# Designs tried in a protein design chat: miniprotein binders against Primase homolog protein. Part 9

Target 1, 337 residues: Primase homolog protein, of Arabidopsis thaliana (Mouse-ear cress) (f4i6e6)
Amino acid sequence: MSENVPDHQSTNGFSSSDFFVPEEEAGKKVVLSKLVTLMRKLSEQGIDAQNCPPGVRSCLICPKCEVGDSGEKSLTLYIYPDGSSAKWTCRRKCGLKGVLQVDGKLVSKDPIGKVERKITVESIKLEPLCDEIQDFFAARAISGKTLERNRVMQKRIDDEIVIAFTYWQRGELVSCKYRSLTKKFVQERNTRKILYGLDDIEETSEIIIVEGEPDKLAMEEAGFFNCVSVPDGAPETVSSKEIPSESKDTAFKYIWNCNDYLKKASRIVIATDGDGPGQALAEELARRLGKERCWLVKWPKKSEDEHFKDANEVLMSKGPHLLKEAILNAEPYPLKS

## First folded at step 5 (miniprotein)

Design a3 (from s3b with Y12W E46R Q60F)
Fold by ESMFold2-Fast, scan of step 5:
Structure a3 (fold): chain B 337 residues (1-337), chain A 96 residues (1-96)
Amino acid sequence: as target 1 above (337 residues)
Amino acid sequence: SPELKQEIEELWEKVLKLMDEALRLKQKAEELGDPELEKEAKRLLRKIYKLWDEVLELIFLAENGDTEKLKEAIEKLEQKVRELKSEAEELEKKLS
């Protein structure tokens, strides 16, 4: 399931000259094939082994702990001469280490998903917004000024233009989330999970958390700049289990990664979607952040039987003044079980 | 200092060889299909990964110039290598 059956690479005996390769040369060909597979799998872990000869220890820049201008090659990589396996470890505080076999049977003690890929606007081929995307946001009452401030861009995927929500931390591009005009979502793989708009809350003691990136943009139209959105979807229900430790809390890794920003807040306003999953997200956030400092937004009525679902819908339907009113009317999060 | 760097390099080579031995034993345990022996092999491999980390911390410490405790640390890790090699040999007997 997780690996495709490789039936498209099946004609190695097609040429008679290839068929009668001496046994020693056939062995070299097998080793080269294994090395190609290992290098591909190492690349998936963020390790570029192109210039790393087998049987020799190579020192590389660690993909997990690369910081500043140090350029220190702290990651030690060893590829076994037979091409069967590779081992790596970082001697710095990040503790990245792993063992990978060509057959995939042996894996890192540390979770594979700890490796973070570095991206740039150029490397992921982001483009300035076209008129079509500008008009899409204008129909949602999101101004060009707000889009520009938040560095919203676009990307072409299979000839389709998608919205690119760029995630920044201290002026560095950390991640990117793509949204089609038909509400399909794709995230850049193996990138650091952080809150959207993280730099906007670095100097604030009061923080607003919304569910989607468009909601963060809607909040700015209402005059709230101290706002972030979660990068992932909402859970269907609240977990009955105790809050996991940092290493096990994969669904809310962005909370742990942004702890330095969140820890200092005296007041956190939770303005997630009004549906079941949005309410479950609010509870999971309040459990982790501390219910005592959390406030909950209740969206106004849309009809007799229905409430507005999120900040952007309120902005589109009732304008920025009434959106601002909804946020200012947030109530303390219930401390009752 | 050059003498201590040589001892650390030799220690690192010993840990790499022990890791190769443990990986071979893990594969053998998986082939036998014995869940308890497989669990024991994985536990041994985790201990060796921890020892690998400790040896790399010594390399870092030696490069930073703090040498007053380095000789004692090397001797302690050499003892851990001997202990884990003994565990590997006992596991190999169970797998034969």
Scores: ipSAE 0.005, ipTM 0.167, lowest interface PAE 12.6, mean pLDDT 78

Design a4 (from s3b with Y12F L16M L56F Q60R)
Fold by ESMFold2-Fast, scan of step 5:
Structure a4 (fold): chain B 337 residues (1-337), chain A 96 residues (1-96)
Amino acid sequence: as target 1 above (337 residues)
Amino acid sequence: SPELKQEIEELFEKVMKLMDEALRLKQKAEELGDPELEKEAKRLLEKIYKLWDEVFELIRLAENGDTEKLKEAIEKLEQKVRELKSEAEELEKKLS
């Protein structure tokens, strides 16, 4: 993978004669310019190279390890002498590794979070749904047709049958999330983080975002196919800090990974849970997607003192017509929040 | 496998030191202006970078729990370190 080590090379000597500068001084300026660009790109990967001289191995704290307060410097960074490329490796179990060139090409990924393990229905041992799981969904007003369209399956984990929500991108299985009947969640390791139902929004200008996979299925029962679910659930509170850069926004990596789908939407309807965490999720999504194109669903009253929590609860209690009505009555997202 | 982790970390440090040495030899060959010695130094450095990548993959193998294959891989890479260190020593003799 380190086969193509860039040699120190004259880059564009064409304009150098126009600047009336010594050749040695012009060479140093080119190297310095490249190094500044390289350090900026390394910073985007979470690597602070400000005190790391080219041509020398530097040891840094790894941004991917669970280092705690130990201060262990397990990340080795090497900037090539010409300042045009850098290579890094973590010596600990996180296995973070990368190579970056000034032209912006990242050629390696860390084994944690960025490695996309290829999976198949067979390799992760998924099974067709049994009657128990079919009945579980029927009790939630989710039909076998909807389950089949979304390729919902099951898996045996620790002698228990769990629901398998299969995540697809352009016809390829890229991830899977398991839900027990007791509401425990587990995701397949080292698989790509994307929105559930991603292929359903590729050709749509209006999309609906819900909090859970069952809510996405409930939306289809109401006639909305342009719907996706977040894979990781909701934060407890909204961050008071500015939106992190792509490399540091780990909790919302699925937004960044699906940006080519999301940027095309002229209208995004946010239909997250009505509780505190669901409201925090709505704010975090609107902050990243652009509040000006976002609309917020207000769930209808369940009683005088409370509202329905989510799309599936509305579907179960009031049917698909009232759920459809709630979505159609979404209001513009507040711009001063 | 704390002992295997220690062996992998030690092996990685040996490869890093070998890389530093090879870079020094490459710079010296370039300063001498001998294109054949410079090519030899570049080939040595390329072999060391490939070895670095192979040592890194041992971390993944250690997580898989195949102890016999991992131990065999460590022994093979230790041998390759010794071979490349000898090549570096021979190159240094040609440069001095």
Scores: ipSAE 0.005, ipTM 0.146, lowest interface PAE 13.3, mean pLDDT 77

Design a5 (from s3b with L56R E57Y Q60L)
Fold by ESMFold2-Fast, scan of step 5:
Structure a5 (fold): chain B 337 residues (1-337), chain A 96 residues (1-96)
Amino acid sequence: as target 1 above (337 residues)
Amino acid sequence: SPELKQEIEELYEKVLKLMDEALRLKQKAEELGDPELEKEAKRLLEKIYKLWDEVRYLILLAENGDTEKLKEAIEKLEQKVRELKSEAEELEKKLS
């Protein structure tokens, strides 16, 4: 393979290059485990190798080039027949090229971010909520009106119905997170990481951040619409290292992606779970957002030995007025340990 | 399971061989210049590429440790290979 990739004639002369040109090595044995690992590593470089068989030159949309034309495929990817290595070159002036081995280090001058996949309600096969899911939320004191406003939907995965929390930015569907009734989670692959409810904080000076999507819905029942939840799980502990740069801060990419919204806030109320990981999440958020503008919610006592875990549990047990009171009683985030 | 890993590798080999055959059939259809046969060959290739993509995820199921789901997935994909191989054989007859 070279930097100059020739036009192929195995399709008709004017056809799309969506189909691959065969290489002489096509049909050679592929080590499937290496190929799967290689494709995950390519995804980390922003290269989606889906439908790119080994031994064939594939044309893809370059993650570094301008997105002007939706049909332009300027990146040539070649996965070697055994599935253990890959190389790529963009034929446009961005100059992107690299080589990656399953067992080796990436050899690339210009690191790239993940490719963000565009989705629609239809393309990811989302459905209106059935009675079972609506009853599940009703038992948690979350109303049909709140579910409808937040466009909560469902999806069939295998033989199971899961809750679909739809993530929107300026009226467009950006990502989706699925939650089973048994608390298993999965997100749509290669979609932009943003805060759940992002459009609700665009015009607000005060922002509330909760841990889970059900907690965001519980906040609305208490009259707080200026609330977002984090899309990912909480860390077990607070990192002892300095805050990573934007490109290396993968666990909190959603903070960087939503910076335009978060930068405008004069007050940020952190209402994460009361457990150890929830407290660690609060600290990681506060140190990135600026502790001087952060407030921390202390969940009320459930019993002599326990506190309520989160906003939804308070809502279920104590109602919307006591949940509202807990938020209003948030204390300034500690500036010293 | 080493047994299931071998079955997955054998399945992947079958998909690659089917892909090679479909690429040859597409080339033949283009040489004939029959628009309907070209369209049929392209549809067959698209189905095979989707099957190849599904097979690559069998390793993720194996890593998860759900042996029952993995066995079911292997059986379903092996049936798809047989169906697409039959389609390829029928297309080859039309091209001869």
Scores: ipSAE 0.000, ipTM 0.207, lowest interface PAE 17.7, mean pLDDT 77

Design a6 (from s3b with L56Y I59L Q60K E63Y)
Fold by ESMFold2-Fast, scan of step 5:
Structure a6 (fold): chain B 337 residues (1-337), chain A 96 residues (1-96)
Amino acid sequence: as target 1 above (337 residues)
Amino acid sequence: SPELKQEIEELYEKVLKLMDEALRLKQKAEELGDPELEKEAKRLLEKIYKLWDEVYELLKLAYNGDTEKLKEAIEKLEQKVRELKSEAEELEKKLS
């Protein structure tokens, strides 16, 4: 028996079979499942379709021509009522057009060169750090000097104060990632994906890569300034597939965007979290960067049965000297998988 | 030509308006539970989707500066817009 909606047999997202007669309730569930997949894939294109009903035209802010403080919603999005596909068109100067199928095929007639949204400290309403946030970092052994050097700020969202990790490239604010004190994360929409601390590795031949922004700050407390953090955390598992092309490698777009910085490195120390996802991230990084120039950090023992999770935990528990020792004792990345 | 680009963009807006109208008619036919009218509305919507793709190809010709072929293509697509608008108006009369 076939599934209710066999996409592999349908050119237009419709079954050509005379036997495709789903029950009304089953059909509604299939449409909802497709819509969830479409919304996720549209988000990957910089289009937030969360509140856009299918079957009607919705007006949104265009991810390509979102420049300046215009409140004009120039992007017209249309989600097909069966949830099979979505089409969009920008009515302004950029002419952005595309269509996306639930099966993952993206068709764009114009090159989608990302015009990333330009942001400023003022436009995204960032504030200097309050005592509460400074105390939060002090408890993690991260000093005010380190916070200031890395331009860590805060933002008020729905009366909650969140930490703002500001992402800079050649002295320009490129992106921002927000972290609540309860470990909820949100990134600024339609901004360029880069490594946190990118400017710190522009002139270095040795680079340290960590999993989170607090770990980058912890590395500075240990005397390592040539350190960057990935912006999106870790995958659950390593992909069994070949490395995607630049246009399809969306999860690791920050590697592609920072290639000019990364290709110059003679030595890359991977210091990701010691858990399963952190190990998967290390492998995904090494396979893209070249295992022959990569070294892997093994975190020291916390107890007989447990190791420290990351750089910040080592710093908090054992201090900067032991953290420095762990980095200096990195071992060559295994060449055989 | 800026003038030709404007004409094509106006054509595109007409196609999007037809799409909105056809979707409204499709929903109305589904509410009535008339299988024949549902089929007519779905066929109209499919024709409009195809016309949308053709207008997008027309924009590419405009960017390449082939003005002679553009005028002929614009006239053909404008005729298709008029035909589909007439089909939508006829379907709406049947649904009222």
Scores: ipSAE 0.000, ipTM 0.141, lowest interface PAE 16.7, mean pLDDT 78

Design a7 (from s3b with M19L L23R Q27K L45A E46R)
Fold by ESMFold2-Fast, scan of step 5:
Structure a7 (fold): chain B 337 residues (1-337), chain A 96 residues (1-96)
Amino acid sequence: as target 1 above (337 residues)
Amino acid sequence: SPELKQEIEELYEKVLKLLDEARRLKKKAEELGDPELEKEAKRLARKIYKLWDEVLELIQLAENGDTEKLKEAIEKLEQKVRELKSEAEELEKKLS
């Protein structure tokens, strides 16, 4: 073998079909801790270096270019052999060029942190649901028909099968969120933050917002298709500060990104979890969306001392009719501060 | 020169196409399980990467403005593209 290809990378594997190492560039040992830091910093600049080995030139879709032929790879990225620095240039007219060092400042003419990475089912290696995942959802009273309609898939990560919740906007895959059976969550990097099920509310004036993707699926079992889930977790408490501007409201970026869909709604039913964080999420959503058009769902009693936590728990315990009744009995959101 | 910049862009595209072809041929050799053909495909890919690096250097040379050196370099790289394309076609035949 005349090529010194690093065989262990903490952030990425090397594919023989994607990359080759030039003979002259192969002499330097990779420092993995520096490479990990470098790839994170590149990601912050909108450059996905996940499949880009050190010491070779890689062609990527330029985050700044308006591409006439979708998928043209005009950005050339070079990560130096030791993994300590990278340089990039776009060969097209956009003028994107930069250099980044692990322990140095970003040197770039234009900011690129607001660019989204484009993904496909094939590029992120999603596969059809196996029986184990089907059984997991069946135990939650979620049918194969609902899973198929919502294009729920799976992915293998470190020899573990995880659930893949695919996020679509106008028929295009824009993001994906992975959930293990042990409730560990990972999202695809540098992808647009939107509501889960966004296309389901484009033609509706009344929408339902739930906290988790399984709750959105539970709503469909109850006959509600005008439902979306937030992509991120709930805050611990409501902020006492005024609502941040669009550029600074990073925790609720998905609200801003979906504003064209949300502003059309005459009625928004908030059906978040009944716990403290779920109630805080409801308040944060209502203060951004406008309390005057919001309704709040109160989950029914599970016992004398306890209420059901969320839509999926109600579905599993009481069935679709009681879940439907809980949504229909939503109360106007309190307008007093 | 606008014509020379266009020729460099065409060379860049031809080299990228050769690289994609080399990756495909390497995968085909792996599927056949012939280690000799796998090594040949890997050597072809390395030659194409070297050519790609040389084409990228032409872009910098074009910005510096030496038209005569550029024209000579473009001609030499066009010949290398033809040679590597021929080598790829020969490997494809061995894989069939």
Scores: ipSAE 0.000, ipTM 0.106, lowest interface PAE 17.2, mean pLDDT 77

Design a8 (from s3b with M19A L45Y Y49L W52F)
Fold by ESMFold2-Fast, scan of step 5:
Structure a8 (fold): chain B 337 residues (1-337), chain A 96 residues (1-96)
Amino acid sequence: as target 1 above (337 residues)
Amino acid sequence: SPELKQEIEELYEKVLKLADEALRLKQKAEELGDPELEKEAKRLYEKILKLFDEVLELIQLAENGDTEKLKEAIEKLEQKVRELKSEAEELEKKLS
C-alpha cells in the first residue's frame, strides 16, 4: 500500500556497450601507441616528426645536408598510416635515406649511422634559473643580465639541480651541456656539436675562443660579445699526427660543423686555460684554424710563481678591466720556424 | 632550367597542400561516422599519395637533364592536381 516503495525494476548486468570496443577504435589506439614509439625513434635520428601526419609525405630540413643558409626542406618523411614504420629520403645528393620499423631497428640504405637528434627546451625539460644557481654565478662575478642574454637554464636530474648551458644556431636549440655544482659534466646525446655562443660570431670578423662556458660569460662581463667556448674538454697533449679528415676528426667535430663561421674570421684570439691541457687545446685549435690569423692570450701573474688559470678566475680576482687588458694584449701565435 | 625548377617546386607545394586538405577531409568524414563518406575520403587520400610518388619521380628526373620529357611530365601532373582538387571540393560539399 505504500506509494513511495523503491523501484524494483533495475538490471545488475553489463550491456554489450559497457565492454565492447569497436575493432576500428581499438585499431586506432594501437596505431597511436606505435606512432608515439616511431616519433621517439625518429627524434633519436635527428628527425622531428611532431607535426608530421601519418599517411602523407612531409618536407623537413635534412639533418645531413643542414645548409644553415637555406630554408630548403629537402628531406621527405613518410609515416605509414598503420604506425608500423617510417621512411625518409633526401632529394639532394647527400645520400640520406632510411627506414625505421616500430618492432625493428633502423635500416639505412647508406651507411649514415647515427643522425643528430633535434631537441627543444620543452623536450629536455629545461627550467628558468632558481636563486641558488643565480647566487652561484654571482659569486663568480657573472650577472643575471649575462645569464639571460646567453639563455642559461637549469635541469632537474634525480632531484639535483644542474646548470644547463644551451647551445644555439640561428635561433634554434641544437645541443645542451649540463654542469653540476660539483663539476660533473654531461652533454645531450646524439646532438650537433657546435661552439657555445655560435650566433654571437656570425657577423664578426674577430672572434675569441675560450675553453669553458663560464669563461664565455666572463668575457661578456668584460665587454666582449664576439666570444665562443669549445663544447668538449681539452686534450692532455698535442697530437704528433697530421690533422685528420673531417670524417675522422671526431674530437674537433665542432670546428668542422662551425667552419662557415670560422673561415671568414680575419683574427682569432685563443684564450684557453693556462695549464698543460689548455695549452694543448690552443695548439690543436691554431693548427686547424691557421696559425697566421691566430693570437694567444697569456694570463697575468697571480703571484711571483703562479698565473691565473682562465678568464673567469681573472674576472673574479681582478675584475673586468684587467680581464679586458689581458685580451687586448694577446700576442701573435708562435710559429715553430 | 631555372624556370622549370621553379615550376616543379610550385607543383610540389600544390600537391603537399592538397594532401593536407585530403587528410583533413578524411578526419572529418571519420568524425561524422558515415561509412560511404569515409570510403570516398580514404580513396581520395590514397590517390593523392600516389600523385606524391609521381612528383618525387619528377624531382629525380629533373637531375637527368631531359628537358622535353620533363615539360610533358609537369603538364600531366598539373592536370592530375586539378582533377584531384575538384574531387576534394566536391567531397567537402558532401561533408558540410
Scores: ipSAE 0.000, ipTM 0.103, lowest interface PAE 18.1, mean pLDDT 78

Design a9 (from s3b with K5Y E9L Q60L)
Fold by ESMFold2-Fast, scan of step 5:
Structure a9 (fold): chain B 337 residues (1-337), chain A 96 residues (1-96)
Amino acid sequence: as target 1 above (337 residues)
Amino acid sequence: SPELYQEILELYEKVLKLMDEALRLKQKAEELGDPELEKEAKRLLEKIYKLWDEVLELILLAENGDTEKLKEAIEKLEQKVRELKSEAEELEKKLS
């Protein structure tokens, strides 16, 4: 089965290929690789099975019955020891039941909404920025003042220091995205998907949307505080299908989760990357937000044959004044009948 | 490697069997209504859950290519299985 999971989506390293390449093993799954795949698929459904050994009944808090303050573990989960399948049943009135097969589709009578995990700086072990990370940002023309205002931190993962972009909503830490210095991304598991810098647009009617967290920081260096970054990467192409309903629009869940902030905006400036995927992201955003209130930034020329890719590249090469001019020169988004 | 996979699979199977045995002993202790035996059974289960966490981590780390480190980890976890199996056997004697 094809699974397209973006690199920056939450994962704890579960993989069906951990021991071998499946094709070299006659393309069939074995017990341990099946188990790893099954546990990952359960996690994607909002069921954290890490502490649930196969072959025994485990009791978990039911995400459907009581999402606030019940404490009762009414959901029973059973993982088959051969890694082939898992089943769950809630003992309460919600009647939640499901079966997930490692080689098949989720079989559930009712869709399960994901339960969002609450995090704190302490619980995810975030640290103040070291000189190495501060120097990394200084090379990108991003100041310590901007890093401090945006509460950029770091984390140690397997003895590697990674950048921690902290995601806040109404003064509470909601999510965190980690970026290695080699551009590997990982996001905190089972946390709420929102726009980076969401609190900065709470009281503004005009907002700027960029593709990456470093671009949001670059916009601040140019004097734009009303800026947010998408938390996920750009799609390769624009979908030919109608916009999915909220429950099915998983790739753009952050738009739905931030709708109260976005719906009040009278003007939305889309400043995504100038490449193909960045243009596809701009179109996906505009079709969801309403093209009539959207404006598109066209990045200036880098050379006779090239344009700058993003806000941070413009800042690094041309400074904050030219970046500001590029944003002010945004054009109305093309309308389609 | 096929040999490494087989060793980890055997470790996995032993831990699951040990968990099943410990849950059976906990139920038996609860039926007898002995608070000290119930506490001992609960402590045994807590140790086995921790062992499961370590075995799962081993399964996830198996592709990291340090065959000597993986072999050492397998040996340490096999030793923990033997220790906890011994504890389960002693608890079963007390419950008989």
Scores: ipSAE 0.531, ipTM 0.859, lowest interface PAE 1.5, mean pLDDT 81

Design b1
Fold by ESMFold2-Fast, scan of step 5:
Order: structure tokens, then sequence, then C-alpha cells
Structure b1 (fold): chain B 337 residues (1-337), chain A 96 residues (1-96)
């Protein structure tokens, strides 16, 4: 099954949008283009209209009142046949109701912008890894066992296969980040921002934080399972301003959302990339987590003028034992202002 | 040993004061409305609870009469008290 991505936006770790559109043509090209835009805008409201044909009423799980275990499809969605607009109504007590137009006004009695979209492997069309992706990871010294343990999957976007890093919290799929083989990133929209591998640190007092999902996988090859990756990209520079309040700290929302896991850590090893942005990320993380319990990894030299960039590069070039040594040799984070 | 009992009593008092300080810092973090600073204060409280459990083990070791082991354990816990006190002082600076 193919997916049309009208809003395919490469991101350095900030939120982007991605969604599936129906394979069936809705008449003229202009109608199909409008439907693609409507599906994207509906997804921003937490409504997954993937298999909802125009001109008929579809029953979906309500994004606002999806707190019950019944799986009751109480949200009625209607997409007008010309692709110009869509309307929805929840028949349960939450009373969610809205209308959306392609060329104009969104009207909703109960805005759902604060509600996280629920996803499943099936709803976002994830597939088992093909040989091409397996070979990609094998070239990076990441084993099929590690990929399977971390539930790494793939997704087809148009004619392109992308890697799907699945984000889990207490056994529930919460978010998904897509990575092309050319290092373009897309995230599932309106989903909860958490650390990659969050369940792996729930019972640990020591944690390792890395920058990319492949680095988390590389840590497992070195024997470290108490490792998480940040879901977003690194900042270019460290902010000179005070740490924002929770509602305003959107760039590091994943830290706030994972507070219950992070506050239990007696030791946090920061193993971000060795470049400028990676060092800035380390500082932003340490100042939020408390520098006094943080330790910083300095990547070893690969030549007189160069250091290894990240955990995966060390693993690929020097193997799991040298990577383990680099982590064990972490130094206390500098406490100077 | 009366001398070692005195050192244990002094250590207990330091831990009690550190616990009171951590609770005060947590309240101050809540008043500022900063969940990340409250997070740091809760982390400090948890480390102090671990320290309290280790101090209870000192009392059991003292009853067993192994003076050399007891001296080593007291020295180790005195070091942990200094480390957590330093962390509490840094948190207090951030709260101001």
Amino acid sequence: as target 1 above (337 residues)
Amino acid sequence: SPELKQEIDELKEKVRKLEDEAKRLKQKAEELGDPLLEFAAEWLEERIEELKDEVKELEQLAENGDTEKLKEAIEKLEQKVRELKSRAEELEKKLS
C-alpha cells in the first residue's frame, strides 16, 4: 500500500506532519488535491481519516474521549464529495464537534489541539523490515536482534521506504519518527513527545542519553540497555535565557513529559554528538536535568584533527568494546555557569 | 565504642538536617512553579532516603562489634553527606 505525503517536511527534530491518504481517486485531480489537504488538516485536529471515503459517514474512535477500553467508534466524520470540507461529531458525553474547510475557516465547539493523537502499527501502516533496511543497519554494525528488540519497522511513503523508529511508553505505541536513508526526518504529528526507548529506563537509576535513535541501538550492541535517545534535533547554540516554564518549553517538551522517569536517575550520562549542536544539546539537557548528577562522554580521536561524531560511528569503526570504554570513561559534567 | 557512637549520632543529625533542607527546597520549587526544579528536589529527596537506609545499616554493624568495618562505613557515608549537601546548595542557588 502506498502513502501520499503532501506535507513531507524534513525536520532537524522539530514536529512535522505525515499521513496516509486513500488510494481511490475522487474524480478530477483538483478534488484529490483538496482531499489530501483536508486529511492533513483533520490529522492536526487528531482525526485520522485514512480510510474515510468522501460522501459517506464514517465512524472513528474519538480523539478527545478515547480513554475507555471499549474501542467504541463514537466520532462520526463526513467528508463532502467535492473535497471542499469535512464535519465531525462525537455522539458520546464529550460533545466534540467541528467543521473544517480547505480554503477557509476551522470551526470547532471543543478545540482538540491539546489532545494527543492515538496511533497503532496498523493505523500508520508500518511494515516489517525488508532486506534493504536490514543491510543498511548491518553496515552500521546493528544486529537484527537489536532491531527486533526495539521494534524498528519501516513505512512506504510514495515509492520510498523509510525507517520507522517506534516510540513506546508502558507497552503502548505513543509516537513514530521516520528516517530516510538520506537522513531526512519526519515525525507522526500531534503525538506525545517522549524519549526513544523510554520503557528501558523505567526501572533504572542510571541512564544514558544519546542524540539519535541509531546511537541508542549502537549502545545496546555495547551492552547498555538503559539508554534513551532524544526525539528532536539538537539546537545550534545554547540559549542565554532562563529555562522556560513547562507550557513554553516546546523544544524540550520530551524532558517534561518524561519527568517521572528522569527524576529517579541518580546518574545521567550524556552521550550526544561531538559537534557544536551536539555540545549545545548536552548543555541544554544538563541545565534542565541538573548538572550535579550529569556526566559527559568525550568521544575518542579518530585522527589527529578529528574525533568520532557519535556512538554509532565509534561502534562501526572500533567495535562494541571501545564504545563501552568511552561510556565508562564519562567525566563529571562541568558545574561552571 | 563511645567515640564511634558519637560519630554515628552526628551523622544521623546531618542526614536529618539535609532531609529538612530538601523538603524546604521542594516547597520553594513548587512555589516558583518550575516542574524541572521540583524534579531536581525530588531526586535529592530520594538520594537522602537511600542515605537514611545506609545509616540504619551502620547501627546494625555497630552492634556486631567490627570496629574497622564500622570506621570505613562511617567515612563513606560522611562523604555521601558532603556530596548531597553540595547538591542541595546548588539547587538552592538555582531557586533564587
Scores: ipSAE 0.000, ipTM 0.111, lowest interface PAE 22.0, mean pLDDT 78

